# Miniprotein binders against q96jn8r1131to1294: the designs that were tried, part 71

Target 1, 164 residues: q96jn8r1131to1294
Amino acid sequence: TLEFLENHGKNILLSNGNRTATRVASYNQGIVVINQPLVPQLLVQVRIDFLNRQWTSSLVLGVITCAPERLNFPASACALKRAAWLLRGRGVFHNGLKICEKFGPNLDTCPEGTILGLRLDSSGGLHLHVNGVDQGVAVPDVPQPCHALVDLYGQCEQVTIVNP
Short names: E, the ipSAE of ESMFold2; O, the ipSAE of OpenDDE; V2, 0.75 times the mean of E and O plus 0.25 times the DockQ between their complexes.

## First folded at step 7 (miniprotein)

Design H50
Fold by ESMFold2-Fast, scan of step 7:
Structure H50 (fold): chain B 164 residues (1-164), chain A 120 residues (1-120)
Amino acid sequence: as target 1 above (164 residues)
Amino acid sequence: MKVLVIIFSDDPEILKRAEEIARELAEKYGAEVRVIHTRDYSPNEAILEAYEYGADVVIIIVTDEEKAREVYEWLKQDLPEVKVFVIVEGGEEAAKRLEEEGVDAITSPEEALEALRKYL
């Protein structure tokens, strides 16, 4: 089954059989990665469990195309300058560069209980799902293999992997 | 070169000094300068401002040695490629302690301009 990798940001604590990730300090150092490559037709979903409104901005999610098991994660996913496609706020970012200004809902305002999903279609398009609704293709032709990444940044202090 | 000046104070005298630093950076070095005051921001919003602005250099003006250390560490963690300088309004001893811990601490606007000349 799907779990978060034991290699994660230093402020993360894993629980619930490595299916729940909690950021226990500050606003950063909260990157987690799913334990299996994101292959076509696999839907990976996380639920937002807890938001701390002391901070600005929130959860970032996307994919990386480098091997994550021994990767030295930066403090924030936004610092990834290579092999990363990320969704933050309403933007889509490739290696730190904004490539789309408005895609899907604003991730900074999703409430507790929101379920966010990532899926590759058969053509390699990366899709975002929000509460079961496909938002469309955020990134076409994602290189494979790739791995689903969640950054518990800012307001988002806890997420849990949920099955479809 | 893009410089972000972050002010952790509502003191009018400190705001005036920040404005003078920004003016001299623009006039003498041709820098593009943005100034933000942290009173109205969440703590991590200044880091996001630096990221979105594309800052090459960040200057932090602060009255609290501990806050200076904290914000410096946040910036170095989130944006390790950015050059960060701290102007601490605690005097020479506070700046010396910060320097001993690896923080680029400056006690005056004149020192900030001199330190920046090597990056300009």
Scores: ipSAE 0.413, ipTM 0.660, lowest interface PAE 2.0, mean pLDDT 85

Design H51
Fold by ESMFold2-Fast, scan of step 7:
Structure H51 (fold): chain B 164 residues (1-164), chain A 120 residues (1-120)
Amino acid sequence: as target 1 above (164 residues)
Amino acid sequence: MKVLVIIFSDDPEILKRAEEIARELAEKYGAEVRVIHTRDYSPNEAVLEAYEYGADVVIIIVTDEEKAREVYEWLKEDLPDVKVFVIVGDDEELIKRLEEEGVDAITSPEEALEALRKYL
């Protein structure tokens, strides 16, 4: 079963059998990682449970290729300058550099109840799914093993893992 | 070098001095400068602006003590390699308190320009 790792950002509280992550303070320090490597055919999904409009920007998701169990997470996923492919707003980022200006919907405007998914295809392409709709290949040839990462940044204060 | 100036004030003198600093940094020191002015800023927007711009240096001009602390701490937490300066006017006691807490607080645009000479 999919769960969030016990190693997470300092503002995170895990509940519901480590399937729900809540950011209990500030706007940052909200990185969580799925407990299993993202392998081809595995669809990892999270639902946005709660948005706090006091902050700007929102949830970031993507993959990292470093071992997450002992990683000292930065305050924001966007501070990861190595081994990271991230989706934020409308952009796709590799190690802090924007590699695509507009991909899929704007993640900063997804409402509560939105289900976001990550999946690797048979060629190693990373796909984003939004409410069950495949947005296409955001990143080709992702190195493996890789791990799905969610950053409860800004407005997004709670997410829950959802089975397909 | 990329310098971001964020102004949380409507004071015409502050706006004028910020523009003068930006012009001098660009013309005399070859810095690339962006100036952002806002009154009602979401608390974490300064961090997002600095990140998007790729700022090497951020100068925050603000008169509210709590906002000065918050924005400085967030910038240092999210972007630890960025040099951050706060201009909070001429309240000596406020400046002293911020400095005791590790915030680089300065009284004037001239001090900011002089401090930046070390990094240029």
Scores: ipSAE 0.389, ipTM 0.665, lowest interface PAE 2.3, mean pLDDT 84

Design H52 (at its last look DockQ between E and O 0.85; V2 from the best seeds 0.00; counts 0 for: pae E 7.7 > 1.5)
Fold by ESMFold2, look of step 8:
Structure H52 (fold): chain B 164 residues (1-164), chain A 120 residues (1-120)
Amino acid sequence: as target 1 above (164 residues)
Amino acid sequence: MKVLVIIFSDDPEILKRAEEIARELAEKYGAEVRVIHTRDYSPDEAVLEAYEYGADVVIIIVTDEEKARLVYEWLKEDLPDVKVFVIVGDDEELIKRLEEEGVDAITSPEEALEALRKYL
């Protein structure tokens, strides 16, 4: 089954069989990674459970191609300058460089209860799903293997892995 | 070279000096400069702006201790490769309090501009 890896950001507490991640302090140190690499038959979905409106920015979604079990995670996903493709706000980023200005909804405005999904297509294209709706290809050719990443950043204090 | 200037002050004279620093960086050193003010940005938004802009250098101009300390700390944690300069001026009490809170990059405007000449 899909779970968050035990190797995660320092401010994360895992619960519900490692399917729920909670940021229990500060605004950062909230990186979590899904325990299985993405493959075309796999849709990884998380529900936003709790937002702290004290912050303005919110979660980051994406993929990494580094082996995740022993990575030393930075304080936030924005410091990943190698092997990372990230969705933040309305932008798409590769290794810290914005490669698409506007893709899908603004993640900073997604309310509690929003279900966000990541999957690869058969060509290695990374797709974002929002509340069951495919937003199209965010990144056209992601190297494999890759793992889904969520950074519980700013507003986002809790997410739960949900079944498609 | 991309420089982000973050202003933690409502003092009109400090705002003027910050704009002069930005003009010097652009005119004399050919830097691309963006200026933001914390009345329009929370501390976490300021850190994200540095990331999104792709800043090589962040200059923090401060009279407000709490916000400046948070942004400095978070830049060091989130963006360790970004060079950070903190400009406080002559407020010795503020300098002491920031040093007690772990801020160690306090320089004068002249020293910050001199150090940046290497990057240009």
Scores: ipSAE 0.029, ipTM 0.469, lowest interface PAE 7.7, mean pLDDT 84
Fold by ESMFold2-Fast, scan of step 7:
Parts: C-alpha cells; sequence; structure tokens
Structure H52 (fold): chain B 164 residues (1-164), chain A 120 residues (1-120)
C-alpha cells in the first residue's frame, strides 16, 4: 500500500491513512514523498483535489535519488540542487537546471480531478502519465533507487494517492 | 553577479525607478539584470523565476508596507542564500519600522547601489 512518508514539508497535513496530503498555509513548504522506491513498472498516481487560484504556479512532480526518510526539505522542490529530476509547468529540471523546455501538458493548467502518474520503464526512463495517458519519457536513465516526490506548490493545496 | 528586480506596482514613476536601478547595476557593477512586473507574475511565480534565473541578489520595489514584509519573508524563506532588498520610497518612519521587523529596507536606487557596494 502506497502512502506519503511522515517526513514532509512543514505546511503539510497528512490524512486518509497518509494517502491525502493537504498544504494548510502559504504557497510553499509542501513537499511530500511516496513511502516506497519507484521500482520499474510501479505506477504511482496522485489526484489533484483542490486548487487555490490566489496563486498561478502549481504542483511539481518528480523523483529524488537520495533517502527521503530524514531529509531536510527546502521550501520548494526547485531548490533541490542534488539528486533531483523535476517536472514543473512544461519544463524538465535536473538539480535546478532546466534540461527540457517543453514536455507533455502544462502542469500549471491541470484542473481539479486530474490524475498524474510517475513510472519507470525497464530501461530506467521516467514516464509521466496524465489521466491514464503515457506522455512518454521525460528523463532517461534515472539512477536507482529513486523515490516519487510531489511538491504541493502554488495553486495545488491537496492531492490524494489513487490506485490504477 | 545576477540581480533580479521585482516590481509590485503599475505606477509609471516606480517603473522608471526600476529601469534606473537596472541601468546603474549593469553600468557600474557589470551586473546581469532581469526585471519582472507582478502584473505578469504572482509572488510564487516570481520565486520560481528567481530559482531559474539563479539570482544572487533580489530587489523588491513596492509601495505597500504589508506586501513588502510578506514578499520579503517569502523570498528569504525560499532563497536563504540570496540578498534581498526592499525599496518602499522615501518614508523614513516606514523604512525604520520595516528594519525593526528585520526587513532590509532602502529608500532609493542610490542607496541600493551603496548597500551592494558595501557587500561586494
Amino acid sequence: as target 1 above (164 residues)
Amino acid sequence: MKVLVIIFSDDPEILKRAEEIARELAEKYGAEVRVIHTRDYSPDEAVLEAYEYGADVVIIIVTDEEKARLVYEWLKEDLPDVKVFVIVGDDEELIKRLEEEGVDAITSPEEALEALRKYL
């Protein structure tokens, strides 16, 4: 059973058996990490439950290759300068540097109810899934082990883990 | 040195002040300068722009005391290694109040340049 780790950003409140994450303040300090490594063929999915239009950016999705259980998370996933591959807006970022300008749909415009998924293929390629549709390989050759990360940033104040 | 100037105003005089700051920084310090208006960027987007740009210094130009404090705190929390300055105009008492609250408040482009010169 997939859950969010108890180690998370300070503005996060976990509920629903640690399957729902709510950001209760501001626009930042909203990083959560899945409790199991993202092994090949495992599809990790979250549903966007609530968007606050006070902000204009939205959630960030990705993986980290460091151990998350005792990690001191920064205020934003975009501040991670090591061991991080992130999807933000339409960009792909590695350790804070943009490595792709346009991949998949714009994550800043996904509405409430959207289901976003991360999966590693057998060659270590990281795939983004949007409402069940594979968007292709966002990042090739992701080192293992790695862990799925969601940053409830900006508009995105609540997500829930959903099963395929 | 990379400097990001964030403008929280549509006032033409304040926009002109931002242009003066950008020109002085480029000419006197050889700085790379990027200017953004909040009409085009929300505060959360402005922080993301600072990350992507790799800003060493952020200058906030704003006329509202409450917004000046909030944006300053947000940037300090998100960008702890970045020097942040707030320009709120020439109100000596407002500048003093912001400084007492821990905000690095300055009055003019000239004062911003002098502050940067001290830390260079």
Scores: ipSAE 0.605, ipTM 0.821, lowest interface PAE 1.2, mean pLDDT 86
Fold by OpenDDE base, look of step 8:
Structure H52 (fold): chain B 164 residues (1-164), chain A 120 residues (1-120)
Amino acid sequence: as target 1 above (164 residues)
Amino acid sequence: MKVLVIIFSDDPEILKRAEEIARELAEKYGAEVRVIHTRDYSPDEAVLEAYEYGADVVIIIVTDEEKARLVYEWLKEDLPDVKVFVIVGDDEELIKRLEEEGVDAITSPEEALEALRKYL
């Protein structure tokens, strides 16, 4: 069963069998990691449950290749400078460096109810799915094992892991 | 060196000061400077802008103490390696409060430039 790990950001409260993450304070400290590593053909999806319009930015999606159980999470995914590939807004980032300007939809404008998915293909390419639609390869040649990461940042205050 | 200037005011004088700082940093120190306004960027987005821009230094120009403090705290938390300065003008009480919180409070563009020289 896909769940968020107990090792998470300070402002996160897990519920629903650790399938729901809620940021209960501020705008940050909301990083969560999914327990099972991504393997080819496994689609991991989260639904945006609640957006707080007090803020402007929204969630960050991506993967990490370090051991998530031992990771000391920074306040935001932006501060991850190793073993991290992230999708923020329309940009793709690797270890803090922007490697793609425009990819897929703008994550900052995804409404509540949007289902976002990550999937590795057989070549190690990381795909973004939006409401079940494959948006293409966001990151090629992602090292394995890797774990899906969600940063409940800004307006994104709650997400839930959902089955494909 | 990349500098992000964040303006938390619509005061024409503050805007002018921001422009002066930006120009001085660019022309005399060779810094790359980006200026953003809070009317266009929320505080949280301003932090992300600093990240995305790759700012080495952030200068916050404020008339709103609360917003300035928040952004400062957020920058320190999310981007601890970024040097942050806050320009508050001549508000002595505000300067005092910010200093008590460990904020580098600056009173003028000239002072800001002087403070930045050691980092340039």
Scores: ipSAE 0.207, ipTM 0.614, lowest interface PAE 2.2, mean pLDDT 88
ESMFold2 (binder alone), look of step 8: mean pLDDT 85; pTM 0.882

Design H53
Fold by ESMFold2-Fast, scan of step 7:
Structure H53 (fold): chain B 164 residues (1-164), chain A 120 residues (1-120)
Amino acid sequence: as target 1 above (164 residues)
Amino acid sequence: MKVLVIIFSDDPEILKRAEEIARELAEKYGAEVRVIHTRDYSPDEAVLEAFEYGADVVIIIVTDEEKARYVYEWLKYDLPDVKVFVIVEGGEEAAKRLEEEGVDAITSPEEALEALRKYL
């Protein structure tokens, strides 16, 4: 069973058997990581449960290729300078550098109830799924092992892991 | 060097001042400068604008000392490699109070140019 790791950002509270992550303060310190490596064909999905419109930006999704169990997470996934591939807004970023200007929908505008998924294909391509629809390859040849990361940033205050 | 100027005010005089600062940075130091303004208070917006632009330096222009400190602290916390300066309305007294709290506060375009020269 998929769960969020006990190691997470300082503003996160885990509930529902570590399947729901809630950011209980501010707009940052909301990074969570899935407890299993993202192996090929494993679809990891989270549902956006609650958006606080006080903030402007929203969640970030991605993968990291460093071991997450004892990682000291930065306040924002955007501060990750190594081993990180992130999908934020309309862009794809590798270690803080934008590598694709427009991929998939604008993540800052996804409403409550949206189900976002990450999956590696057999060739190591990272796919984004939105409400079950494969958006294509955001990042080719992701190094392994890698771990799915969700940053409950800005508007996004709660997500829950959803099984297919 | 990329400099982002973020204005948290709709005051036309403050917007004009920000444009003057941006022009002088570009003309005197050859900096690549972007200016944005936000109507509403949103530190997460400031962080993400700086991140997407790839800013080396951020200058925050704001009329409220508490807002200035809050935005400064979260920019430094979320993006520790970015150099942040604050220009706050209230002049020298407001800047002095912010400096005592560890905020890099500046009071004029001339002071901004002088402070940034050492990072260029």
Scores: ipSAE 0.304, ipTM 0.623, lowest interface PAE 3.1, mean pLDDT 85

Design H54
Fold by ESMFold2-Fast, scan of step 7:
Structure H54 (fold): chain B 164 residues (1-164), chain A 120 residues (1-120)
Amino acid sequence: as target 1 above (164 residues)
Amino acid sequence: MKVLVIIFSDDPEILKRAEEIARELAEKYGAEVRVIHLRDYSPDEAVLEAFEYGAEVVIIIVTDEEKAREVYEWLKEDLPDVEVFVIVEGGEEAAKRLEEEGVDAITSPEEALEALRKYL
């Protein structure tokens, strides 16, 4: 039973049994974290429910290796300078440093209805899935335990956890 | 030093001036300068452009004092480790008012680079 943690960015409202996250203000302060560690072979998926075209960027997703239950989240996941591996646009970032220029589709252009997934393989590689299609290893050798993070940034104002 | 100049204005004279200033900053101060024009008021894009560029300094050029205050606050919230400065078309009085409110308002991009040079 996957849910979003009750500790989240201050602009987030959780609903639908904590399976839907809505950003109710601005374009930032929208970080949410899945309530269980991302263990190997677990596929965590979210669907993009609503895009506000007033903004131009969109969601960021990835993993953090620190305990999320009491974290003071920054305004943007991109401000995380330790224990964070993020996918933004077409880039892959580790603690604020770009480690890959072009990976997978451009996350800023994914339409409403897109299902984005994160999965660890048996070797610790972090995979991105887009509408059921494995994009490959975005980040090798992710330390464990790690936790799936979604930043409802910019255009992306609502996501819902969906089952495989 | 990486400097990003962000322009929230359609005025071609402001765009031309910003490009000329960027060239001068590169030549006189050895700064690596990028200029971007955001026609639509898109502070989220400005933040992400700064992150992707690896900006150490962000200089925002706007024509509206209210927008200068808003974008400064938003960018400082998202970019706590980056130096952010605003230039408001409208002159010295607008800059003075913004400084009294705690916004780092400047009259030229060189002023921002000079402030950072004090800590080197």
Scores: ipSAE 0.406, ipTM 0.663, lowest interface PAE 2.3, mean pLDDT 85

Design H55 (at its last look DockQ between E and O 0.07; V2 from the best seeds 0.00; counts 0 for: pae O 10.5 > 1.5, placed apart)
Fold by ESMFold2, look of step 8:
Parts: sequence; structure tokens; C-alpha cells
Structure H55 (fold): chain B 164 residues (1-164), chain A 120 residues (1-120)
Amino acid sequence: as target 1 above (164 residues)
Amino acid sequence: MKVLVIIFSDDPEILKRAEEIARELAEKYGAEVRVIHTRDYSPDEAVLESFEYGADVVIIIVTDEEKAREAYEWIKEDLPDVKVFVIVEGGEEAAKRLEEEGVDAITSPEEALEALRKYL
């Protein structure tokens, strides 16, 4: 089944059979990766469990194409400059460059209980789901294999993998 | 080249001086400059604004040595390829202490302009 990979950001504590990730310090060092690459029939979903509103920004979602098991993660997903596509706030970013100004909801304002999902379509398009609703194609042609990533950044202190 | 000037103060004199720095950078180096200020000390907001703007250089203007140290470290940690300078208002001794710790601390906008010439 889907779990967070044991290789993760330094401020992460895994629990609940590695299905729950908690950031236990600071506002960063919170990158986690799902233990299976995305495949067209796979929907990866996480629920936002806990937000600390003292921070302004919130979680980042995305994919990386580098093998994640031995990767040294930066303090923030924003520093991923190669092989990364990220959803942050309302923007979509490729290797640190904004490629779409406005896609889906503002992730910085998603409340506790929001369920966020990532999947590939049959053409390699990356889709965002919000509370079960497909937001469309964020990135039209993601190289495969790719791995789903969550950065528990700022407000976001805990997420849990949930079944579709 | 994109320069972000961040002011950790609501002091009108500091805000006015920061806008003068921004004008000088634009005129002398042709830099694209954005100036922001924050009501509260919020390093995650400083990192967010720097990333969203796509800043090549961040200049932090602050009157508190501890805030200067913390903001420098937070931006360098999250955005290691961004060049960061700290201006500590009224604090020549504070700037020297920060330099001894490896923080790129400066005391005047002219020092920032000179450092940027060498960076370019």
C-alpha cells in the first residue's frame, strides 16, 4: 500500500504505519515522498490534518523524476531546480520557474480536512484533485517514472495518506 | 537581475530609505527591484516573497542584530542560490559581529551597490 518513504526531510516524524507525516520542528525540512512512482491508474491522496496559522505559506505538492530513496533533500521543495514540478499557492513551477500563474485553488488557504490528490492521466498529464474533484491538467507531459512529493511547509504540520 | 528589498520594520524613515536604495539600484545597475515590508517578523513570508518574485539578490533591512542573523540564515537555508545581504540600521558594531559569524552584513546602501558590482 501507499506509505511515505523512510528517506524524508529532517524535521519529519513518520507514524501510523508510515501513512502519517508530522513536521515536529521549525517551518521547513518537511519533504516527504510517496513510496511508489505514479502510474496512470494510481491516485495518491493526502489529507491536511493540522495547520499552524502562525505561518503564512503552506504545503507544496509535486512530482520529482529523480529516484527518491537516496536523494538528499533540500530544506524546501522550492530549492529543487532539476527534475521537479511543483504546485504552490496558485502557481505551477518547473525547476524553480513559474510556468502557470493560476491553477486550481490557493494551497496556502486550504483548511484542515482538505484532501489533495495527484495522478497521471493516460497521456502523462499531471492532475490535481481537491476533495475528490479533478482540477484538470497542471502539467501536460511529465516524464516517467515520477514520484509524488509533499513538502510540509509553513502552516502545514501534518498530513495523512488516505484511500480514494 | 531581480533584487528584493525586505524591511522588517514599519518605521516610515526606514521605508523611505529603502525606496531610495531601490531607485539607486535601478538607475545605477538597471536592476528590477521590489520593496516589501512585513508587519511581524515572519521568515517563512520572506522566503515565500523571494521565491515568488524570483529574486537573484535579497537585501534585508533591519534594526535588530538577532532578527538579522535569523532572517539571513532562513533565506540561505531555503534558497541557497540566492545572494543575501543584511543592512543593520544604526549598528556598525552589530554588522561587524555578524560578519565574524559569516553573515554578509553591511552598514550602508553604497556597500550593497559595490558588492552587487562584483557579483555581476
Scores: ipSAE 0.229, ipTM 0.590, lowest interface PAE 4.5, mean pLDDT 85
Fold by OpenDDE base, look of step 8:
Parts: C-alpha cells; sequence; structure tokens
Structure H55 (fold): chain B 164 residues (1-164), chain A 120 residues (1-120)
C-alpha cells in the first residue's frame, strides 16, 4: 500500500492511514515522501485536496534517489541540493537548478481536485500525469531506486494518495 | 513598471500585507506586480526571479535586520540598476539603522507606497 513516510516536514500532519498529508502551519515545511520506490509502469498519484489562496505558489512534485527515511527535510524541496528532480510551476529542476523551462501545465495553477501522477517508463523516463493524461517525459533516465516526493508548499495544504 | 515583491517570512499577515501592497501598486500606480515568497530563502533565487521577471523595483519583506541587510545586498550586487526597498516588519529601529547604512528600509506598506511614489 502506498503511504507517506513518517519522516516528513515539520508542518505536516498525516491522516487516513498516512495517505493524506495536511500542512497545518505556515506555507512551508511540507515535504512528504511516498514509502514505496517508483518502479516501471507503477503510476503513483496524488490529489490536491485543498488550496489556501492566501499563499502564492503551490506544490512541488518530483523524485529523490537518496534514502528518504534518514533525510533531514529542508523547509522546501527547492533546497534539496542532491539526488532530487522536481517539477515546480512549469519548470523541471535538478538539485535546485532549472533544467527545463516549460513542461506540462503550471503546477501553481492546478485547482483542487487535480490528480497528479508520476510514472517511470521502461527506459527510466519520469512521466507526469495530470488527471490521467500523460504529459510526457519530464526527466529522462532517472536513477533507480527513487521515491516520489511531494512538497505541500504555498497554496497547497492537503493532498491524498489516490489509486489509478 | 514591473515590481517584484519578495517575502522572507513565515507570517501569514506579512503575506497579506504583501498582497495589499501589490494591489495598491497595481491599482493606484498602474504597476505590474508579482508577489513571491522564497521557497528556501535563497538569495540566488530572488535575484534570478527578479532578473527573469525584468523587475524595475524589488520590494523585500523581512522580519529582522540581518535578513534585511543580506537581502538588500544580494539584489543590489547582482542587479545594481534595480531599485530595492526593504520592509522590516515590526522593526522601526532596525529600519532606521539600515537607512543609516544606505539601505532603503521601510516599516509599512504605506511607507512603501510613498517611497515608490518618490521613485516614479
Amino acid sequence: as target 1 above (164 residues)
Amino acid sequence: MKVLVIIFSDDPEILKRAEEIARELAEKYGAEVRVIHTRDYSPDEAVLESFEYGADVVIIIVTDEEKAREAYEWIKEDLPDVKVFVIVEGGEEAAKRLEEEGVDAITSPEEALEALRKYL
């Protein structure tokens, strides 16, 4: 069963069998990691449950290739300087550096109810899914094993892992 | 005129104030305004965002004097032609000290608007 790990950002409260993450304070310290590593053809999806529009920006979605259980989470995913590939806004980032300017929809403008998915293809390409639609390869040749990461940042205050 | 408002704070009220500033700047002065809060308080990101946006003016909202100084220096060093204002929330004395050091420091949205008016 896919769940968020107990090792998470300081402002996160887990519920619903650790399938729901809620940021209960401020706009940051909201990183969560899904317990099972991504494997080819596995679609991992989260639904944006609640957006607090008093904040700017929104969730960051991506993967890490380090051991998540021992990770000391920074205030935001953007501060991860190693082993991190992230989707933020329309950009793709590797270890804090933008490697793609425009990819997929703008994550900062996804409404509540949007289902975002990550999937590795057989070649190691990381795909973004939006409401079930494959947006293409965001990151080619991602090292394995890797874990899906969600940063409940800015507007995004709650997400839930959902089945395909 | 493009204005970038950068927030270095976890305080929701400061964010609200930033939005108010943005609205006032847009409505009263016709400015194009973008409001962001740094994801990791990185000066590099702030500079990059300012550059990419093409900001003419950057308003930095911070909670303490040291952060104000650092943020101001970061932007001015890399973007010397950009006008920078620093709002130090709850720090009137700090703002005064910063101004003595050459930092355009203010303590309220109203002062920001006034300062900007002088610049325009």
Scores: ipSAE 0.006, ipTM 0.276, lowest interface PAE 10.5, mean pLDDT 85
Fold by ESMFold2-Fast, scan of step 7:
Structure H55 (fold): chain B 164 residues (1-164), chain A 120 residues (1-120)
Amino acid sequence: as target 1 above (164 residues)
Amino acid sequence: MKVLVIIFSDDPEILKRAEEIARELAEKYGAEVRVIHTRDYSPDEAVLESFEYGADVVIIIVTDEEKAREAYEWIKEDLPDVKVFVIVEGGEEAAKRLEEEGVDAITSPEEALEALRKYL
């Protein structure tokens, strides 16, 4: 059973059997990580449940290649300078460095109800899925093991894990 | 040194003042300065712009004392290695109260320059 880890950003409250994450304050401190490694062919999906239009940015998602169970998370996933591949807006970032200018749809504009997915293909390519549609390879040759990360940043105040 | 000046206001007079602050800092400090304007109150965007720019110093211009305190605290959480200063437009008394509470509040380009010299 896929769940969010109990180790998460300090503004997160887990509910629904640790399958729903809610950010209860501010716009930051909202990092959550899936409890199982993202192994090839596993599709991890989250649905955007609630957007607070007081903020202008939105969720970030990606993978980290360090063990997450006792990791001291920064206030924002964008501050991760090692072992991190992230999708933010339309950009792809490796350890804080933008490695692709425009990939997939703009994550800052995805509405409530959008289902976002991460999957590794058999060659280690990281794929983004949006409402069931594979956007292609965002990052080739991701080191393993890796773990799916969602940062409930800015507008995105709630997400829920959804089975395929 | 890279300095980012962020304005949380659509007021043309405040935007003009921010541009003047940026020019003075560049001339007197030899710093690389960028000025951006975000939505009226968007500390989340300010943080992301700071990451994109690679800022060493962030100066936030805002018009409300409570928003100044709140933005300062939250942005410092996101940017622990960055020097963050706040300017509260129309509020020299507000800046004094914020300073007493431990917020790095400044009222002029000259104060920003002197604060930067102290931390060099």
Scores: ipSAE 0.713, ipTM 0.858, lowest interface PAE 0.8, mean pLDDT 88
ESMFold2 (binder alone), look of step 8: mean pLDDT 87; pTM 0.901

